VH-VL binders against q8ssq3r676to911. Designs and how they scored, part 19

Target 1, 236 residues: q8ssq3r676to911
Amino acid sequence: SPQDIAKQLTLIEFKLFQSVKMKELYHKSWTISKSKFENSPNIMSLITMSNKIANWVATEVVTTPHPKKRVEVLKRFISVAEHCKKINNFNTLMEVISGLSNSAVSRLKETWKSLPTRYVNSFNSLQNFLKTDENWKSYRQTLKTKETPCLPYLGLFLQDINFIEDGNSNLSSENDWVNFKKMNLLTSVFTEIQYFQRHPYFSFSTHQNIQTYFEKDIVILPEKELYAFSKFIESP
Key: E = the ipSAE of ESMFold2; O = the ipSAE of OpenDDE; V2 = 0.75 times the mean of E and O plus 0.25 times the DockQ between their complexes.

## First folded at step 3 (VH-VL)

Design q01 (framework fv_potravitug; at its last look DockQ between E and O 0.29; V2 from the best seeds 0.00; counts 0 for: pae E 10.2 > 2)
Fold by OpenDDE, look of step 7:
Structure q01 (fold): chain C 236 residues (1-236), chain A 122 residues (1-122), chain B 108 residues (1-108)
Amino acid sequence: as target 1 above (236 residues)
Amino acid sequence: QVQLQQWGAGLLKPSETLSLTCAVYGGSFSGYYWTWFRQPPGKGLEWIGEINHRGSTNYNPSLRGRVSISVDTSKKQFSLKLRSVNAADTAVYYCARGRYYFWSGYPYFDYWGQGTLVTVSS
Amino acid sequence: EIVLTQSPGTLSLSPGERATLSCRASQSVSSSYLAWYQQTPGQAPRLLIYGASSRATGIPDRFSGSGSGTDFTLTISRLEPEDFVVYFCQQYGSSPWTFGPGTKVDIK
């Protein structure tokens, strides 16, 4: 069920999230091509997983041959997204929405037109929740009010860290000492991350077959092929 | 364009092992379930089994005990072995590309190899 | 397993005529997961229709599929000379995947 998928992805991704060490978040190490896997292995693992899931979502949609069944697939993923939001898993939520927003999926106008209004509204609501307007205002406000367990969208933390790193020198311009202001900003982000890491989803049970699928057997297509399949099932 | 090319021995004696290989050209190897079929002369097609690029396999229960499918991702090749062949295994064998659907079901096959006639005779 | 049957075994028609081929399943095929293939003697099957009614890439519009549950139909609106070959249906709603015995379209 969609709920099961949401729960299992939550377990998988939370483990990855929880494994992230603060040292991985320094110096934008996850952005350095030559050393990102070495210096930020857990961040990279989570990013890799996120990309896989997003691509998997798109893959599943565009490779569903029967139009009616394809609509059902959309419904299921929207339901997965709803469940993710419900259980405060915003990282997986973002992945699913990203997948559904993939150009190969979004171009399927006939499929989307066939989607019941409630699902369309749900999808739009979820997109609005994740909109970047006013620096992710909606999401940030919600995140502040959420209780644990919660899996925040890591990408936004990384963005914030990047912003801090880029906007502040490591040394103070006044005396060439450590820029404590910058450090405080970074520490604030790190503290928030660590807070979420401390509270796993203990109430969720592991479904090994589902986890095994996502870990070992997930089927995804390259972006070019996704688009090709999209055109295949719904001609321009 | 995607092209599958297969090869292997076409003449076997009873109890020998059938061995065929299929190579994939012009497309990605990941994202598909690479499949083997056979077609006895004048009859319909039978699904043998499938494998993905990570080596995950599924076999027809009727052949499960005798069938082994393997993959070489670096070469974009996958192979079929059928042990203990008999006259009933005489058929044209085909490799094909299949699509997998997590939510909706299982594959149809859009690209096929040229086929290999395998004759089992004493 | 799901057993597919096809009728007629042989269909004799002239070029330009309409061909109607039937495929029947021993049990309902989930979500109408049925495909049709064309096979020329000595060649591998070619995918014509998937999802019961969706044409594969490059397949002329004279080919169409319909049906649900246990009964499916392939229609060729106007037979071309190259269409006089064998056609197979295949279900992929339940493992193991199975094929029909085929319908041969002969020239009258």
Scores: ipSAE 0.068, ipTM 0.596, lowest interface PAE 1.6, mean pLDDT 91
Fold by ESMFold2, look of step 7:
Structure q01 (fold): chain C 236 residues (1-236), chain A 122 residues (1-122), chain B 108 residues (1-108)
Amino acid sequence: as target 1 above (236 residues)
Amino acid sequence: QVQLQQWGAGLLKPSETLSLTCAVYGGSFSGYYWTWFRQPPGKGLEWIGEINHRGSTNYNPSLRGRVSISVDTSKKQFSLKLRSVNAADTAVYYCARGRYYFWSGYPYFDYWGQGTLVTVSS
Amino acid sequence: EIVLTQSPGTLSLSPGERATLSCRASQSVSSSYLAWYQQTPGQAPRLLIYGASSRATGIPDRFSGSGSGTDFTLTISRLEPEDFVVYFCQQYGSSPWTFGPGTKVDIK
């Protein structure tokens, strides 16, 4: 079911999120090509998983050649996204929406036109929740309630840290007042991350068959092959 | 216009290793599970295992310790190796194309190789 | 794993007659993920029906499928000479993918 899929992905991704150590976020170490896997291993695992799930969503859509079944695949993924939002898993929600927004999927005009109105409205609502307008206003307002358990969107934390680091990069270490301000801003972000890490989804139980699929049997296509399949199933 | 052609040795002695190869002509190699089946003479088909273009495999538990499937994406080929064969492994072996569906499973195997009779002598 | 059984083992009929072949699963096959294949001796299987009831490309309209849960049926409305071969079902709702033992449609 979509609900079971949302819960299982939440368990998988929260485990990765919970493993992230604050030292992995120091000095933008996850951005440094030579050493990011050594210095930010759990951040990189979560980023890799996020890209994998987004690609998986796109792959499942474009590799379903029968139009009626392809519409059912869209409906199921939108349902997964709905459940992710309901259980405060905003990271997986972003991954699923990103996958459905992939150019290989969004170009499938005949498939999207066949989607029932209820699902179109739901998809638009979820996109509006995650829109970047006014510095992610809608998403940030929801996150400010501090409701738990919650799996926040990791990408926004990383973006905020980058901004704090870059916004203060022109200042020498001899200016301790500016360095103190920078560290206070970073500490606020780290404290928020740790707050959410402390409240696991204890009420969710593992569904072995679903876990095994995402661990061993998941199928993803390279981006160029995604687009090739997309053009095959709906010609320009 | 998808066609699967398979080849390999058809006569083995007990304890030898079965080795078969299947080549795919036409269509995309990506986006499918490339699959091996076997069928003892006059009997039903048995699923052996599958592989995708990136090398991810899934095997029938009854054969898991003896079977390996490999892929060469550049040649659009995939191969079966079954170790330590015995008389019970005598069958016609088929390669086939299967579909990627997480939600629905694999809906069908629409293209098949011509079959290779493998006989394990007593 | 899901065990499929087929009945009858052999079905003896004349050309032009209607054939009804049964496939039963040991557990429910989720969302009717069942396929039917035709196999001429010495040849590879040919896909007839997928999703319990959907006809594969190029398959004549005399072939139809129905059923859900544990009970599935293949119907051939009027047997042609080329139809006197073996038919088997296959489930794809749960790994490992399993096949029925087959029903031979034999000419009377």
Scores: ipSAE 0.005, ipTM 0.433, lowest interface PAE 10.2, mean pLDDT 84
Fold by ESMFold2-Fast, scan of step 3:
Structure q01 (fold): chain C 236 residues (1-236), chain A 122 residues (1-122), chain B 108 residues (1-108)
Amino acid sequence: as target 1 above (236 residues)
Amino acid sequence: QVQLQQWGAGLLKPSETLSLTCAVYGGSFSGYYWTWFRQPPGKGLEWIGEINHRGSTNYNPSLRGRVSISVDTSKKQFSLKLRSVNAADTAVYYCARGRYYFWSGYPYFDYWGQGTLVTVSS
Amino acid sequence: EIVLTQSPGTLSLSPGERATLSCRASQSVSSSYLAWYQQTPGQAPRLLIYGASSRATGIPDRFSGSGSGTDFTLTISRLEPEDFVVYFCQQYGSSPWTFGPGTKVDIK
């Protein structure tokens, strides 16, 4: 079901999120191509999983050549996204919405036109929730009110740290006030991450078949093939 | 273009192990389930099992645990082993490419090997 | 497992005629996950139709599929000489994947 898929992805991704150590966030280590897997292994594992899930979503859509069945696939993914939001899993929510927003999927105008109004409205609502307008205002305001357990969108934390690091990097290290402000901002982000890491989804049970699928059996098309399949099913 | 080539010993005695290999030329090896079928003389096709590039397998329960499929991703090859063969295992064996996705549900088979006739004595 | 039955076992027709082949499932096939294959004696099967009605790449438009639930049909609108071979249906709505026994299309 969509609900079971959302719960199982929550368990998988929360385990990865919980494994992230604060030292992996030091000095933007996850952005350094040569050493990122050595210095930020758990961050890279979660990023890799996020890319896999987003590309898996796109793959499932473009490899469904029958129009009616393809609309059903869109409906199922929107239902997964709805449930992710309901259980405070914003990381997987972002992945599913990103997959559905992939150019290979978003260009399928006849497929989207055939989607029932309920699902169109839901998809638009979820996209609006995740819009980057005013520095992710909608998402950030919601996150402030969320009780644990919650799996926040790690990518936004990484963006915040990059901004803090880069915005203060041109200032003299002799200026104690500037260094104090930078440390306070970084500490605030680290503290928030650690807060969410402390509260796992204890009530969720594992479905081994779904876990095995995402760990070992997931099928993902390379970007080149995604676009080729997209053109095959709805191309001029 | 994609082409599948298969090989293996075609003559077996009862109780021996059947071993067949299929090599994939052209195209991507990842993103597919690599599948074995058999067709007894004058009968329809029977699905045996499938494997992906990560080594995940699904088998037809009717083969009663006698089957194993393995994969060598670096060589783009996958192999079938069927233990304790008997006369009922006499068939033409085919390898094929299947696409399987969680919700798309399309394990249809678009490319096939040439087939290998396997005869079990007596 | 889902058992597939094909009828007739042998269909005798002349070139240019319409062929209608039936496939019946012992229980409903989920999402119309049914495929049709063509097999020339001594050769591997060739995919014709998948998802009950979608034509595979390179397959001529004289081949069409229809049906849902337990009853499926393959139609060849105008038989060509190369079409006088065996046809199999296959379901993939429920594991294990199963095939019908085949329908032989023969020259009258």
Scores: ipSAE 0.011, ipTM 0.449, lowest interface PAE 9.4, mean pLDDT 84
ESMFold2 (binder alone), look of step 7: mean pLDDT 91; pTM 0.932

Design q02 (framework fv_potravitug)
Fold by ESMFold2-Fast, scan of step 3:
Structure q02 (fold): chain C 236 residues (1-236), chain A 122 residues (1-122), chain B 108 residues (1-108)
Amino acid sequence: as target 1 above (236 residues)
Amino acid sequence: QVQLQQWGAGLLKPSETLSLTCAVYGGSFSGYYWTWFRQPPGKGLEWIGEIYHSGSTNYNPSLRGRVSISVDTSKKQFSLKLRSVNAADTAVYYCARGLKYTYIWGSPFDYWGQGTLVTVSS
Amino acid sequence: EIVLTQSPGTLSLSPGERATLSCRASQSVSSSYLAWYQQTPGQAPRLLIYGASSRATGIPDRFSGSGSGTDFTLTISRLEPEDFVVYFCQQYGSSPYTFGPGTKVDIK
């Protein structure tokens, strides 16, 4: 079911999130092409999983040639996204919405037109929640009020750290006010990540069949093939 | 797979308002920032501003106060208005697809309109 | 505002040669937010590289990017006739997004 899929993805991705060490966030190590897998392995594992799930969502849609069944696939993924938000899993929520917003999926105008209003409204609401306008204002305001357990969107923390690191820092002294403020901002981000890492989803049970599916049986098409399948099921 | 087509006034007199529109064909309109750039003859590119499908905007501070970008999600179009033009506003203006809201590691500005030459002269 | 400087301003080479183009930022730029564009006269820019080192869709493997901090490089391993055009670097990590002045690759 959608709820079971959301819960199992929460367990998989929370384990990856919890494994991220603060040292992997030092010196923007995850952005250095030559050494990112060595110096930020858990960050890279989570990024890889996030891309995998987003592309899996798109793949499931474009590899469903029957129109009525394809609408059911959209409905199921929107339900997965709804449940992710309900259980405070914003990382997987981002992945599912990203997959549904993939150009190969979003161009299927007849499929989206056949989607019931309830699901259209839900999808629009979830997209609005994740919009980047005013520096992710909606998401950030919600995250501040959320109870644990919660799996926040790691990508936004990484973006924040990059922007803090990239700010004007021509001063080299550690006693300088500019350097002091920069360190305080970085420490705030690190502290927030660690807070969420300390509160796992203890009440969720592992469903082995779903875990095995995501580990071994998941099918993902590369971008070029996604678009080819998209054109095959609905002509331009 | 995604194509941007733009149109609007090409010849303006000082003090007039520039108005350009960009239409998006193919792909998803929602979830992206839609962006305007300009390039004076023989010079580099300058970012003007961007708009999300919800209507939220970010503008280059150098043009803030003169620039307005609007969006029509039902038509998959977005438009640029630049007030009180002068000779320094002479440039080729481009619309482009910006960053996707959910794909922080995705490609930026990967599709561009054909460009519109805007000349401001008395 | 982050200012980008490109060097050399003009690079004169022959087809088949390697081209190395430099982009220097006035302050540190995350490699995640550094892009390179190619522009043919009369046409819109074409995205080549993003995130300092990732090739955009459809871009030949002779194009590669590298760098971090304030120093970034675009390398064209073997110049083809269509590569003799202008190249721009861009940072998109901080608003306003800024471009370098360009490097023109000319035929000798």
Scores: ipSAE 0.000, ipTM 0.414, lowest interface PAE 15.7, mean pLDDT 83

Design q03 (framework fv_potravitug)
Fold by ESMFold2-Fast, scan of step 3:
Structure q03 (fold): chain C 236 residues (1-236), chain A 122 residues (1-122), chain B 108 residues (1-108)
Amino acid sequence: as target 1 above (236 residues)
Amino acid sequence: QVQLQQWGAGLLKPSETLSLTCAVYGGSFSGYFWTWFRQPPGKGLEWIGEIDHSGSTNYNPSLRGRVSISVDTSKKQFSLKLRSVNAADTAVYYCARVGYSYGFWSHAFDIWGQGTLVTVSS
Amino acid sequence: EIVLTQSPGTLSLSPGERATLSCRASQSVSSNYLAWYQQTPGQAPRLLIYGASSRATGIPDRFSGSGSGTDFTLTISRLEPEDFVVYFCQQYGTSPLTFGPGTKVDIK
């Protein structure tokens, strides 16, 4: 069910999120190709999982050749996304919306035209929540309430750390005040991550069959094949 | 929406201590710098200093050790004390937030208190 | 400290006209960390632009910022009645934070 899928993905991804150590965020280690898996292993595990889930969503859509069944797949994923937002799982929410927004999926105009208005409105609302407009205003305002348990979108934290590191790179190293403020900004991000890590989803029960599916049985098409399948099921 | 409200005594005599408080309503208090500014009549703004929820402060050196900013994290309030005031300290005083919406690299101020006119008589 | 100068001190224009406001720094502003504020007399400043060219939340698109190094410009493409107020620039490239003296946009 969409509810069970959302809960199990929350347990999987929260465990990965909780494993991230603050030292993995030092010196943008997750961006250094030669050492990122050594210096930021838990960040890389979560990023890998996020890409896997987004591509899985796209794969499920483009590998469903029957039009009516493909609409049911869209409805199911939109329901998963709704439940993710409801339980404050913004990381998996981003992944599902990213998968549905993949070019191979978004181009399927006949499939989207067949989607009931209720689901179209929901999808549009969720996309608006995750818009990068005004520096992620809607998402950031929601996250500021500090409601727990919550799985925040890791990618935005990584982006903020990059902005802090890169935006202040031209500041004088002899200016203690500016360097102190940069360190305080980094510490604020780290403190926020640690706050959410402290409050796991204790009330959620593990469903082993669903967990095993996402770890071992999931089918994911490479990007080139996603587009090929897309063209096969709906010609340009 | 996040809102800042400030209060404190606006009429002072030379040598007295100015005390102003700013309260943060709505949103998160942690993860931001909270700042004080002043604006003498008909002039530009002057940055006084800032504090975060942990009590870490940075001050404008031009105020020569007369300034102290403190925080009460449980009440989501931060306060300015300016010692040994004189006529040159007459100004409208503002509290403000460093904007999270600009990304963490910025010291642009997106939310401001209403201001408090401070007059030093002599 | 970096000293900011704004020119002109007063800019007299009519509604519908384009306004161009200048802010010059005594030394290069690192990473174009330059903001613009609007202030109605008796009220707190309102953030318009940060990072020299990025519009703040809720700011109409008639406001735009440009420039780098020591020379920065705020442009109001078509003045509305509510735009006839004071504008300040602020740098945050180096400590201490400093503001310009302001440019008053006055109705002709």
Scores: ipSAE 0.000, ipTM 0.387, lowest interface PAE 17.1, mean pLDDT 83

Design q04 (framework fv_potravitug)
Fold by ESMFold2-Fast, scan of step 3:
Structure q04 (fold): chain C 236 residues (1-236), chain A 123 residues (1-123), chain B 108 residues (1-108)
Amino acid sequence: as target 1 above (236 residues)
Amino acid sequence: QVQLQQWGAGLLKPSETLSLTCAVYGGSFSTYYWTWFRQPPGKGLEWIGEISHSGSTNYNPSLRGRVSISVDTSKKQFSLKLRSVNAADTAVYYCARGPLYYYGSGTYWFDPWGQGTLVTVSS
Amino acid sequence: EIVLTQSPGTLSLSPGERATLSCRASQSVRSSYLAWYQQTPGQAPRLLIYGASSRATGIPDRFSGSGSGTDFTLTISRLEPEDFVVYFCQQYGSSPFTFGPGTKVDIK
């Protein structure tokens, strides 16, 4: 069920999130191609999982050749995304919405046209929540109001750290105390991450069959094959 | 050090449009959002809205679509327009620096502030 | 919206005394999203404290902030003549950002 899928992905991804050490965020080490897996292993594990889930979502859609069954797949993933938001799992929410927004999926106009309005409206609402417009305004405001347990979108924390690191030259142009400002901003991001790491989803039960599926059995098509399957099931 | 200086009309009649401008001297313009606040006589502060150097805006929903903020990056100025004013809009209006463009916990303090402009709406 | 209440509305004290100002939120405000401002009549607010307990640049150490959840306190350890002004708390944990109605520190 969509609820079970959301809960199990929450357990998997929260475990990865909780494993991230503050040292992995030093010196933008997750962005250094030759050493990122050595110096930021837990960040890279979570990023790899996030890409895996997004591509899995796209794969499930384009490998469903029957139109009515493919609409049911869209409905299922939108329901998964809805439940992720409800349980404050914004990381998996981003992954599911990204998968559904993949060009191979978004081009399937007949499939989307057949989707009931309830699900279209929900998908649009979730996309609006995750818009990058106004520097992620909707998401940031919501995150600040949320109590634990919560799995925030890691990618935005990484983006903020990049902006703080890269923005030093802009801050120095103010003739301000650049080190003090940078230290306060980095500390704010680290404190926020640690706050959410301290409070796991204790009430969620493990469903071993679903966990094994995501660990060993999921099928993910490469980008070229995603587009090929997309064209096969709906011609341009 | 960064300083903000503001100007605009102080006396308005009901239904007129309030127009205020704030100029930023010194420092980095693109690193921050630029914000407007107001304070009715004897009351607390109310956040009006903010704008980035790129023109991205966020507004207080309580102002019901009457507010717009614009930016002129070449002059390092930003301006407030409030349409269809009434007596309840009588307040001292302030511009301020902040929050930082990249949000994070602890980045939503405001400093420095402009000197303030008293706006009175009366017939 | 989160409503902030400040107590007392007016504090009447003498120079040299300790002032304790309270700010209470209608909902829990996560620990680092609370600021305090000082305002002299006719002037713009001046940032004193951000993140509930961090002093802003140039602010004397007689000013300190504390608290968490719904209950926050600004303490002035020994009042100086220039401290007899109005103080506001602000939350920035939820949009729209909101301010308390103010506490006036008045001279006896």
Scores: ipSAE 0.000, ipTM 0.431, lowest interface PAE 12.6, mean pLDDT 83

Design q05 (framework fv_potravitug)
Fold by ESMFold2-Fast, scan of step 3:
Structure q05 (fold): chain C 236 residues (1-236), chain A 123 residues (1-123), chain B 108 residues (1-108)
Amino acid sequence: as target 1 above (236 residues)
Amino acid sequence: QVQLQQWGAGLLKPSETLSLTCAVYGGSFSGYYWTWFRQPPGKGLEWIGEIHHSGKTNYNPSLRGRVSISVDTSKKQFSLKLRSVNAADTAVYYCARGTYQLPWFGKSYMDVWGQGTLVTVSS
Amino acid sequence: EIVLTQSPGTLSLSPGERATLSCRASQSVSSTYLAWYQQTPGQAPRLLIYGASSRATGIPDRFSGSGSGTDFTLTISRLEPEDFVVYFCQQYGSSPLTFGPGTKVDIK
């Protein structure tokens, strides 16, 4: 079911999120190609999982050649996304919406036209929630009001750390103040991450068959193949 | 704040290799895709390819057999090589910084651009 | 793979008028993966809009973007003299990244 999928992905991704140590965020180590898997292993594991889930969503859509069944796939993923938002799982929400927004999926005009209005409205609402408008204003305002448990979008924290590092490098002539200001900004981000890490989804039960599916049965197509399948099932 | 400066030989003969370098001044080199574009006279912009500071590259399929992009993280520079040039490669070449909209998926828009280098391929 | 078409090729207007520029994609593009650039002849492009509707830092509020699917619009609510230049749309939802051919905004 969409709810079970959302809950199981929440457990998988929260475990990865909770495993991230603050030292993995030092010196933007997740961005250094030669050492990122050594110095930021849990961040890389979560990034890898996020890419897998987004591409899995797109793959499931474009590998469903029967039009009516393909509409059902869209409905199921939109329902998964709805439930992710409801349970404060913004990381998986981002992944599902990214997969559905992939050009190979979004171009399927007849498939989207056949989608009931309820689902179209829901998808549009979720996309609007995740818009980057005014530095992710909608998402950030919502995150401020959320009680735990919550799985925030780690990618935005990583982006914030990049911008903090970048912005403060231009004040090198006042290095003591720059270091103090930079540490205060970074500490705010680290503290927020730790706050969410402290409160797991204790009420969720593991469903072993769904966990096994994501571990070894999941099928993912590369981006080029996604587009090729897309054109095959619904020609331009 | 962040500035891109590019240089390289602008006048080439057919069959030669184009080599351009872009240097990043101010700000961080990591966390972005560093991108090359070109604009032939009277035409729109064409994406050539991009490189992450990690060394991962993506190239335009139309140029994939002839193009390579490399990075020198210690110098905060990235370079374009386009081999076997011909008259159709005549264009203004730009380097640019790709900023993430979705950090893990590498989808980006360009917020900072180099000054451009006119490359003319003629005998 | 995604071909962007811009219309009109040239838009002739007077300062103070509203400009509406269209970008049409050969296949659906997420509105989140479309950007608009301004280019003065002889200069590098300047980012105006990303994510179809988000203004870049330092861009005046007279510039706005909208659209989804295959149809996108850049609106300049009140043209100023410096706005009579070329505008390009760009999609970044699919590889290769592609640009439209440009719309030139010219003085009437």
Scores: ipSAE 0.000, ipTM 0.476, lowest interface PAE 12.8, mean pLDDT 84

